# Ledger of designs, part 18: VHH binders against Elongator complex protein 6 (ELP6)

Target 1, 266 residues: Elongator complex protein 6 (ELP6), of Homo sapiens (Human) (q0pne2)
Amino acid sequence: MFVELNNLLNTTPDRAEQGKLTLLCDAKTDGSFLVHHFLSFYLKANCKVCFVALIQSFSHYSIVGQKLGVSLTMARERGQLVFLEGLKSAVDVVFQAQKEPHPLQFLREANAGNLKPLFEFVREALKPVDSGEARWTYPVLLVDDLSVLLSLGMGAVAVLDFIHYCRATVCWELKGNMVVLVHDSGDAEDEENDILLNGLSHQSHLILRAEGLATGFCRDVHGQLRILWRRPSQPAVHRDQSFTYQYKIQDKSVSFFAKGMSPAVL
Short names: E, the ipSAE of ESMFold2; O, the ipSAE of OpenDDE; V2, 0.75 times the mean of E and O plus 0.25 times the DockQ between their complexes.

## First folded at step 8 (VHH; framework vhh_6qgx_2)

Design w4 (from r9 with S57Y; at its last look DockQ between E and O 0.58; V2 from the best seeds 0.00; counts 0 for: pae E 5.6 > 2)
Fold by OpenDDE, look of step 8:
Structure w4 (fold): chain B 266 residues (1-266), chain A 124 residues (1-124)
Amino acid sequence: as target 1 above (266 residues)
Amino acid sequence: QVQLVESGGGLVQAGGSLRLSCAASGLTFSRYAMAWFRRAPGKEREFVAAISRSGGYTFYTDSVKGRFTISRDHAKNTVSLQMNSLRPEDTAVYYCAAGESGFYLSTPSEYDYWGQGTRVTVSA
């Protein structure tokens, strides 16, 4: 995890809020560093993590995790981490005859399927263990990224329904957290993406949006991060609070600074 | 120069209807989410309704749900707010706003451009 990001978010693994949905969004940049942050964050918080990784391999996340002081392999072995490798699974679903339900079985359906199998996977993965001992603090669902589901032919409404069911189970019932990444294409003609982004943002308690710089590549600034806290129950003036930072990604850390503070982007 | 020009405000009796319109110019309309905010006398500006870039997503403040409808016309670069079943509490200056962020649509600070506003008065 990135300490500076924790500071910006005013959180630590030992005192993180529960029952919350965090939306990660990237536009014109790679926002995967945010996924890595929260993955390591919640593992360090001793959470049970179900990670639905639809783009990258386990090895990819493991390498970065190691840099951030977390062994995904160990986490998986001890049952703390349940990892669904989407690409591999997709290949299995498409090219292998399977008798059992698969989380991504919608890929086999001639018509637009639903994400119920995926939800069932998540529910089972994060189901409390009747061992009498609370081994983990609370469950976490992490998804990287939901846009892949659109690319695979799912409608935005179906994805939003999936998220709703997950929220009901993970956030409301189990008092856990959800972190989901969505890519913003920036294309108004992509209605499904637009619906998904806005639908999710409206359901989220915290939104982190990573954006590429308008000026392009910069040595000292890699992008802009917008943080939005949503407080729907608060008065209108306090319902939403947002801050914008610039960030620089390093090998093992990410630095954040106030917008405009870097001479390179002035 | 970017301009947002509101129209359609006026005096209406409780239970009546108004349709506000906002004409946008000087910007690529399709790149912006559009919203309506309002400021009642003695109150702070508050979110009313927003519509996404594509128009595929709309959302409203709770107090106007079921009564107000936001829509946009890409061909005309306009956003509209159909207000039905108006109440005295809806009395305010209504502002049109445009934001390129695509979401954060309930947050005023996320909007880049604002209109001058149009006054809506609902009498009891």
Scores: ipSAE 0.685, ipTM 0.861, lowest interface PAE 0.7, mean pLDDT 92
Fold by ESMFold2, look of step 8:
Structure w4 (fold): chain B 266 residues (1-266), chain A 124 residues (1-124)
Amino acid sequence: as target 1 above (266 residues)
Amino acid sequence: QVQLVESGGGLVQAGGSLRLSCAASGLTFSRYAMAWFRRAPGKEREFVAAISRSGGYTFYTDSVKGRFTISRDHAKNTVSLQMNSLRPEDTAVYYCAAGESGFYLSTPSEYDYWGQGTRVTVSA
């Protein structure tokens, strides 16, 4: 996890707010460092994590996780991490001779709009252990990334419905957290991307947007991060405010450089 | 110079209708989400309705759902707010706003440009 980002978000693994959806968004840059941050953050917070990884391998996340101080292999072995490797599973589902139920079975359906099996996978992965002991702090769902679902032919409404059901279960019922990544295609004609991004924005309490920079106005800066707290989950001066920072990604850390505050004034 | 100019305000009796319009100039309209905010006398500015860059997503504050309809016309660079079944509590100055991100529809800090406002008064 990146200590400087924790400072910007005024949080640590010991006292993260619960019941919230965090939207990660990128435009003209790769925002995946944010996914790695939250994955390591919640594992270090002793949370039960369901990670729906739709494009990258377990090995990819495991290598980066080691650099950030977590062992995904150990987390999975001890039951803390439930990992869905979407790319590997997608190949298995499409070419499976026997048609067994699968969270990604929509890949073999002509009407690609049924995400109920994926939701049921998430629900089962994060449902409470009926033992009376609290082994994990709270459940967390991570998705990297929802734009893959659009690319596979899902409609934005179907993806929004999936997220709504996950929010009702993970955030409201189970008092856990969700973190999802969506790419901004930058194409104004991409209506499905537009619908998905805007619909998720209105359901989220925290939005982190990584943006690429125009050539020639920065030195040693890899991008800009906008942080927006929605709803009063961050009392005092941070309620309904946005902040902008520039950042530089390093091997094991990310450095941030303050820009300014943008309080809501009309 | 970016300008947003509202029109269509006025006095109307409760139960009546008004259509507000906002003409945008000096920007590439299709790259902007558009919104209406309002400020009642002695109150804080509040969100009313927004429409995404493509026009494919609309969002309304609860008190106006089913009564107000936001729409945009990319050929004319306008955004409109059709206000039906007006109530005295809808009395306010209505402001048009434009934001390039397109993702933070109800958040005023994410709108870069604002109009001067048009007054709507609803009498019983």
Scores: ipSAE 0.206, ipTM 0.634, lowest interface PAE 5.6, mean pLDDT 82
ESMFold2 (binder alone), look of step 8: mean pLDDT 88; pTM 0.905

Design w5 (from p40 with S101E L105I; at its last look DockQ between E and O 0.03; V2 from the best seeds 0.00; counts 0 for: pae E 6.1 > 2, placed apart)
Fold by ESMFold2, look of step 8:
Structure w5 (fold): chain B 266 residues (1-266), chain A 124 residues (1-124)
Amino acid sequence: as target 1 above (266 residues)
Amino acid sequence: QVQLVESGGGLVQAGGSLRLSCAASGRTFSRYAMAWFRRAPGKEREFVAAISRSGGYTFYTDSVKGRFTISRDHAKNTVSLQMNSLRPEDTAVYYCAADTEGFYIVEPDEYDYWGQGTRVTVSA
């Protein structure tokens, strides 16, 4: 996990808020370092994690996780991490002769649009064990990334419905958290991307947006992070609505600089 | 820079209709999420409606849902608010706002550009 990001978010594994949806998005840059942050953060918080990984392999996340101080292999072996590897599962679903139910069975369908099996997978992965003993702090759903579902032919409304059902179960019922990544395509004619981004933004309490910077002015700065808190409706409490930082991704850390205090121009 | 100019305000009887228009100047109108806010006499500015960058997502405050329709026309670089079944409590100065990031829809502090406002008065 990135300690500097925890400081910006006023959180640590021991005191993280619950019941929240965090939207991660990126534009003209790769924001996936944020996914790695939250994965390692919640594993270190002793949370039960369901990770729907639709774009990268388990090995990829394991390599980065090791740099951030977590063993995904051990987390999976002890039952803390439930990992759905979308690339491997897609091959299995498409080529299996016995058409068994599968969370990604929409890949077999001529008219994709039903994400209920994926929701049932998430619900089963995060349901409390009937022993009555709490083994994990709280459940967490991570998705990397929802834009893949659009690319595979799902509509934005179907993806939003899926997230709504997950929020009702994971955040409200189970008092857990959700973190999802969506790419901003930057294309005004991409209506499905626009609907998904705005629909998720409306449902989110925290939005982290990674953006690319203009070339040639900021050496050793990889992008800009905008942190948007949707204000709570508490009459006596006020806070700034958004913060903007520049960042540099390093091997085991990410450095953040307040906008207006960026590295000196060269 | 972006300039926003509202028009279409005026006096109307309860139950009537008005169409507000917001003309946006600037190279990248298609990057903007657009919104309407209003300020009633003696009150603070409140959210009315928003429309996403593509026009594919709209959102309305509860008191206007079903009566107001926000739309945008990329060829004319305009955003419109069709206000039907107007009520005296809709009386306010209406402001057009633009967010260049494209998804901050409901919070006024998230909007980068604002118009000067157009007055709407709804008589009983």
Scores: ipSAE 0.168, ipTM 0.623, lowest interface PAE 6.1, mean pLDDT 81
Fold by OpenDDE, look of step 8:
Structure w5 (fold): chain B 266 residues (1-266), chain A 124 residues (1-124)
Amino acid sequence: as target 1 above (266 residues)
Amino acid sequence: QVQLVESGGGLVQAGGSLRLSCAASGRTFSRYAMAWFRRAPGKEREFVAAISRSGGYTFYTDSVKGRFTISRDHAKNTVSLQMNSLRPEDTAVYYCAADTEGFYIVEPDEYDYWGQGTRVTVSA
C-alpha cells in the first residue's frame, strides 16, 4: 500500500471503515496502481479478499504486491485471498467444454443477461467460515475491472445489478468493503460505459479518479488524482467533498502533490 | 417525482398468504430498483426484500427467505411481494421503496421514494 495515499484518505488498515464501496476510475491513464494499493491495504488489514481480476494475471499482481510488502501467494495459500483470473478463465470457458458451472459461464450462454454465477462465486468466496474463530477482520470484494464485462458483451444494467447484489451481501450483510475499478472511455457515444460510471458513482462512498495529464507526458507527474468522498444517504449538495492531487508513480511508492505544487514546478 | 402506492394488505391467519402490490407512477420504472420494507409495532423499519432494475436479482432478509417472493412487472410498473406461510411476527406496515438511481441495498436511506404503506396483520 502507498502510505501517502493512506494519508490523503485519512485511513489505515487497522481503522478502515466497513460497509463501503470505493470506486476507482481511470481516464486516459492506467489506474491500476490504485488497485494494487487497495489489494495490499486490505490484505494488511487482515481482510479476506475476493479478487476478481478480469485483465491481469495473478503473477502480475503478485509482483507488485511483493513490492508493496504483501505476498499474494501466501495470502492465497492461507485462504485469505481468493483470486479469480478472468482472462485464463475466459479462455477455458470459451474454448473448452465445461463440466461444471463457472463464474464466467455467461460467456458460453447465448443471451446471458446476468452475472449470477459470478455473484455466487463472490458470495461463496466471502462466506463466513463456521470455524468458531474469526480468522479475518471483514470481507472485501475487489474487481479489476468492470469495464471488461462490458467488453465481453454484458450490459451496463447487468453489471450494475451484479454490483448492487454484491453490495447488499458484502457491504451490508457481511459488513465488508468493495473496491471496483472502471475505465472511463471518454467516449460520449459509449452509452454503456456512461451508464455504468454514473450508476457506480452514485452508490460509491469514495471515488478515486485517476486522469492523464492534459499536457501529456511529464517525467515528474504521471497523472491527476481526484478524491471524492460521498455520502449517498445525504443530499447531493451537501454530501460531496473532493480534493485533487497530482501523482508520480515510482517503483515501490506513489507520491502525491497538491495541484500545481509538484517538485517539478517548485 | 415518483409516487408509490401500496395495496394488498389486510388481516390473515397464521400460515396464510397475502400478495402486496406497489404501483409506481411515471415512465421510468425500469430505472428503479425496488424494495419492500416493514415496520412492526414498536420496532424500527427493516428491510424485507429488494429486486434489481432488470429483475434478475432478488434479495431477502433471512427471516422471510423461502416464504416471500418479490417480483416486478415492467409493463404494469408494479412490484409485488408474495407472502406465504405468514407468521405473527410478520405483522407490520409494509412499505414500498424505489431507488431512482437503480440501486438497492438493505439500508433505507438509499431509497428515494416511499409509499404510504399497507398494513399486514397476521393473527395467531
Scores: ipSAE 0.019, ipTM 0.499, lowest interface PAE 4.4, mean pLDDT 88
ESMFold2 (binder alone), look of step 8: mean pLDDT 83; pTM 0.860

Design w6 (from p40 with A33V; at its last look DockQ between E and O 0.80; V2 from the best seeds 0.61)
Fold by OpenDDE, look of step 8:
Structure w6 (fold): chain B 266 residues (1-266), chain A 124 residues (1-124)
Amino acid sequence: as target 1 above (266 residues)
Amino acid sequence: QVQLVESGGGLVQAGGSLRLSCAASGRTFSRYVMAWFRRAPGKEREFVAAISRSGGYTFYTDSVKGRFTISRDHAKNTVSLQMNSLRPEDTAVYYCAADTSGFYLVEPDEYDYWGQGTRVTVSA
């Protein structure tokens, strides 16, 4: 995890809030560093993590995890991490005869299908163990990224329904957290992406939006991060809070600067 | 960078209807989530409605749900607010706002551009 980001978010693994949905959004940049942060963060918090990784391999996340002080392999071995490798799974579903239900079985369906199998996977993965020992603090669903589902032919409404069911189970019932990444295409013609983005925004308690710089590439500043604390379903009662930072990604860390404070950005 | 100009305000009786319009300057209308806010006398500015970039998603404050409809016309670079069944409590200056974040937001401070507002008065 990135210590500076924790500071910005005023959180630590040992005192993180529960029952919350965090939306990660990236536009014109790669916001995957945020995913790595939260994966590391919640593993360090001793959470049970179900990671639906639709874009990268386990190895990819593992390498970055090591840099951030967490072993995904060990986490998986001890049952702390349940990892769904979407790309691999997709290949299996498409090219191999499947005898059993698969989380991504919608890929086999002629129609857009539904994400019920995926939800069931998540629910089962994060189901409390009856062994009486509280091995983990609380469950976490991490998804990287939901936009892939659109690319795979799912409708935004279906994805939003999926998120709704996950929230009901993970956040409300199990008092866990969710972190989901979605890409912002920035294209108004991409209606499905637009619907998904805004639907998620409406449901989210925290939004981290990573954006590329308008000026393009800069050696000392890699992008802008906007942090939004939101209160879903209570828009009139409490004011949202927001802060904007510039960030620089390094090999093992991310530095953040107050917007306008970096001389490197024109 | 972007100028917003509201129109359509006026005096209307309770139960009446008005249609507000906001015209956005520039060529980047499609980049913005558009929203309407209102400020009643003696009150703070409050969120009324928002519409996503594509127009496929809309959001309303509870007090206007079922009565107000927000829409946008990409060809004309306009956002509209159809207000039906108006009530005295809807009396306010209505502001058009634009956000570049891609999200609808309920906090005024998060929006990048604002119009000057158009006054709506609903008489009893």
Scores: ipSAE 0.510, ipTM 0.784, lowest interface PAE 1.2, mean pLDDT 90
Fold by ESMFold2, look of step 8:
Structure w6 (fold): chain B 266 residues (1-266), chain A 124 residues (1-124)
Amino acid sequence: as target 1 above (266 residues)
Amino acid sequence: QVQLVESGGGLVQAGGSLRLSCAASGRTFSRYVMAWFRRAPGKEREFVAAISRSGGYTFYTDSVKGRFTISRDHAKNTVSLQMNSLRPEDTAVYYCAADTSGFYLVEPDEYDYWGQGTRVTVSA
C-alpha cells in the first residue's frame, strides 16, 4: 500500500471507514496502481477480500503485491483472498465441453445482460462464517475492471445493476467495502462508458481519478490524482470539493505533490 | 477553451414556464459535462442540474426534480434548461457551466468555464 496515499485519504488499515464504495477511474493514463494500493491495504487490514480480476493474471497481482508487502499466495491459501481470474476462466467457459455453473457464464449467452451468477459468486465468497468466530475485520470486493464488461457486450445499465446489488449486500448488509476500476475511454461518442462513469460516480462515496497531465510540463510527474468525497443519498449541496495532487510512481512507492509544486522542472 | 452564453431569462408569473439556453463555442462541445447553477440575491451559487457528455445521464438537485429538465443538442452546441411550475423561490441568476472531468460535479469551484448568467424573476 502507498503510505502517502493513506495520508491524503486520512486513513490507515486499522481506522478505515466501512460501508463504502470507492470508484477508481483513469483517463489517458494507467490508474492500475490504485487497484494494487487497495488490494494490499485491505489485505493488511485483515479483511476478507473477493477480487474479481477480469483481465490480469494472479501472477501479475502477486508480483506487485510482493513489492507492496503482501503475499497473495498466502492470503489465498489461508482463505483471506478469493480470486477470480477472468482471462483463465473465460477460456474455460468458452471452450469447456461440459456446461457447469460458472461466475462468468454470461460469456456463453447471446444476450449480454445476466450478471446474476457473478453477483452470486461475490455473495458466496464474502458470506459470514457460521462457526461464530469473526476471523476477518470485514468483507471487501475489488473489481479490476468494469470496463471489460462493457467490452464483452454488457450494457452500462446491467453493470450498474450488478454494482447496486453488490453494494446492497457487501456495503449495506455486511458493512464491508467495495473498490472498482473503470476506464474513461476518452471517446465522446461512447455513451455506455459515459453512463457507467456517471452512474458509478453517483453511487460512490469516494472517487479517485488518475489522469495524464493537461500540459505535460514535467518528465518526473506521471499524472494527476483528483480525490472527491461524494456522499450518495446526500443532498447535492452538501458534497465536498475535490482535491488534486500530482504524483510520481516509483518501484515500491508513489510520491504526491500539491498541484503546481512538481519537483521535476523549474 | 470554450465560451458560454446564456439566454432565455425574464419575468414570469408563478406557475409559469421558461426555457433557458446556453450556446457553447470554441473546442468540441461533446467533451464537456454541462451544468446549470443559480444564485439568488445575497446567496452563493448552488447546483441545479447537470447532463453528461453524451446526454445519457442527467442529475438534478432535489428542489427542482420533476419541474426542470436539462437537455443538450450536439448539432447546435447548446444545453437547455426547461423550467416548469416556477415558484418565487426559483428567482435567481442562472449560470451555465462546463467541465471535462467526465462525470457531473456539484460544487461551483469544480467547473472551469462559466457563462455570464441570465436573470429569472418569478413573481407571486
Scores: ipSAE 0.572, ipTM 0.835, lowest interface PAE 1.9, mean pLDDT 84
ESMFold2 (binder alone), look of step 8: mean pLDDT 85; pTM 0.883

## First folded at step 9 (VHH; framework vhh_6qgx_2)

Design x1 (from w3 with A33V; at its last look DockQ between E and O 0.07; V2 from the best seeds 0.00; counts 0 for: pae O 9.3 > 2, placed apart)
Fold by ESMFold2, look of step 9:
Structure x1 (fold): chain B 266 residues (1-266), chain A 124 residues (1-124)
Amino acid sequence: as target 1 above (266 residues)
Amino acid sequence: QVQLVESGGGLVQAGGSLRLSCAASGRTFSRYVMAWFRRAPGKEREFVAAISRSGGYTFYTDSVKGRFTISRDHAKNTVSLQMNSLRPEDTAVYYCAADTSGFYLTSPDEYDYWGQGTRVTVSA
């Protein structure tokens, strides 16, 4: 996990808020470092994690996790991490001779619009332990990424319904957290992406938006991060509150600077 | 770098309708989430409605939901607010605003670009 990001978010593994949805989004850059941050953060917080990884392999996340001080292999072996590997599962679903129920069975259907099996996978993965008291701090759902569902033919409304059902179970019923990534295509004609982004932002209390730099020449600054608290607790004025930082990604860390403080800006 | 000019305000009887228009200048209109805010006499600006970059997502404050409709026209670089069933409490200066975040925002402090406003008066 990135300690400096925790500082910006005023959080640590032992005092993180519960019952919340965090939206991660990126535009003209790769925001996946944010996914790696939250994965390692919640594993270190001793949370039960269900990770729906729709594009990248387990090995991909495991390599980065090791750099951030987390063994995904160990977490999976001890039952802390339930990992759905979309690429591997997609092959199994498409080539399966016998039509067995599967979380990604929407890949078999000509009119892919039913995400209920994926929701049931999440519910099963995070259900309370029968044989004892809670072994984990709280459940967490991570999804990387929801935009791929649009690419596979799902509608934005179907994806938003799926997230609503997950929120009702994971956040409200189980008092856990959710973190989801959506790519901003930046294309005004991409209506489904636009609806998904706005619908998720409406449901979120915290939004982290990573953007590529307009210059593209600053070697010491890799992008900008906008941190938006969508539901601030202060009722004096009805408004969202946001802060913008520039960032530089390094091998095991990410540095953040207020606008104008990086070496490239000075 | 975008200029916003509102029009369509005026005096209307309660129960009547008005259509506000906001003309935007610049090649980057399609990059903006567009919103309407209003400021009643003696009060702060408050959020009214927003429309996403594509026009596919709209959001309204509760007090205007079902009565107001926001729309945009990319060919004309305009955003409009159709206000029906107007009430005296809708009396305010209405402002058009634009932002590049990619999703709607409800705080006036988060919008980069503002028009000068158009006055709407709804008489009892």
Scores: ipSAE 0.587, ipTM 0.843, lowest interface PAE 1.9, mean pLDDT 84
Fold by OpenDDE, look of step 9:
Structure x1 (fold): chain B 266 residues (1-266), chain A 124 residues (1-124)
Amino acid sequence: as target 1 above (266 residues)
Amino acid sequence: QVQLVESGGGLVQAGGSLRLSCAASGRTFSRYVMAWFRRAPGKEREFVAAISRSGGYTFYTDSVKGRFTISRDHAKNTVSLQMNSLRPEDTAVYYCAADTSGFYLTSPDEYDYWGQGTRVTVSA
């Protein structure tokens, strides 16, 4: 996890809030560093993590995890991390005969299908274990990224339904947290993506939006991050508090600076 | 601020067809995802169909797929529901709804504006 980001968010693994949905969004940049942050963060918080990775491999996340002081392999072996590798699973679903339900079985259906099997996978993965003593603090669902579901033919409504059921189970029933990444295509004609983003934004408690620089590549500034705290149940005038920072990604850390305070003149 | 007025309801025999229409007031029609909901006697209001802002995408509840078609006309600020092969279980008051945010589109509580409804009765 990135210490500076924890400071900006005024949180630590040992005192993180529960029952919350965090929306990660990236536009014109790669916001995956945010996913790595929260994966590491919640594992260090001793949370049970269900990670639905729809586009990247386990190895990809494991390498970065190591840099951030977390072994995903060990986490998985001890049952702390349940990892669904979407690409690998997709191959299995499409090219192999499957007799039992699969989280991504919609891929083999003639139509768009539904995400109920995926929800059931999440629910089962994060189900409390009757082992007497609670081994983990609280459950976490991490999804990277929901836009892939749209690309695979799912509708925005179906994805929003999926998120709703997950929130009911993970956030409300189990008092855990959710973190989901959605890509902003910036394409006004991509209505499904727009519906998804707006729907998620409306129901999220925390929104982190990473954006590429309008000026293009800069050695000392890789993008800007907008942090938005939202209280969906409050009137619009009191709902939102936001701050914008510039950031630089390094090998094992991310630096943040207030907009306009970068060491480089942009 | 936006008023929705439904029309086209009535009595029809099973297997028949109806076309519902909803007229929206104002100049901001294109800002809204439009939807149809229905409430049968003794039941809760349920989602029927939705259409994206541009009209390029449509969504349906499973029970009406292949029978109902939602469409919109931006020039007239209207959304329509063509209902074919009607069944007695389709009997309900049908409501037009508008959503500016695109939030959980199957939930009535998330829509900003509602019409007064039009009654559809399908006889056996």
Scores: ipSAE 0.009, ipTM 0.313, lowest interface PAE 9.3, mean pLDDT 88
ESMFold2 (binder alone), look of step 9: mean pLDDT 85; pTM 0.883

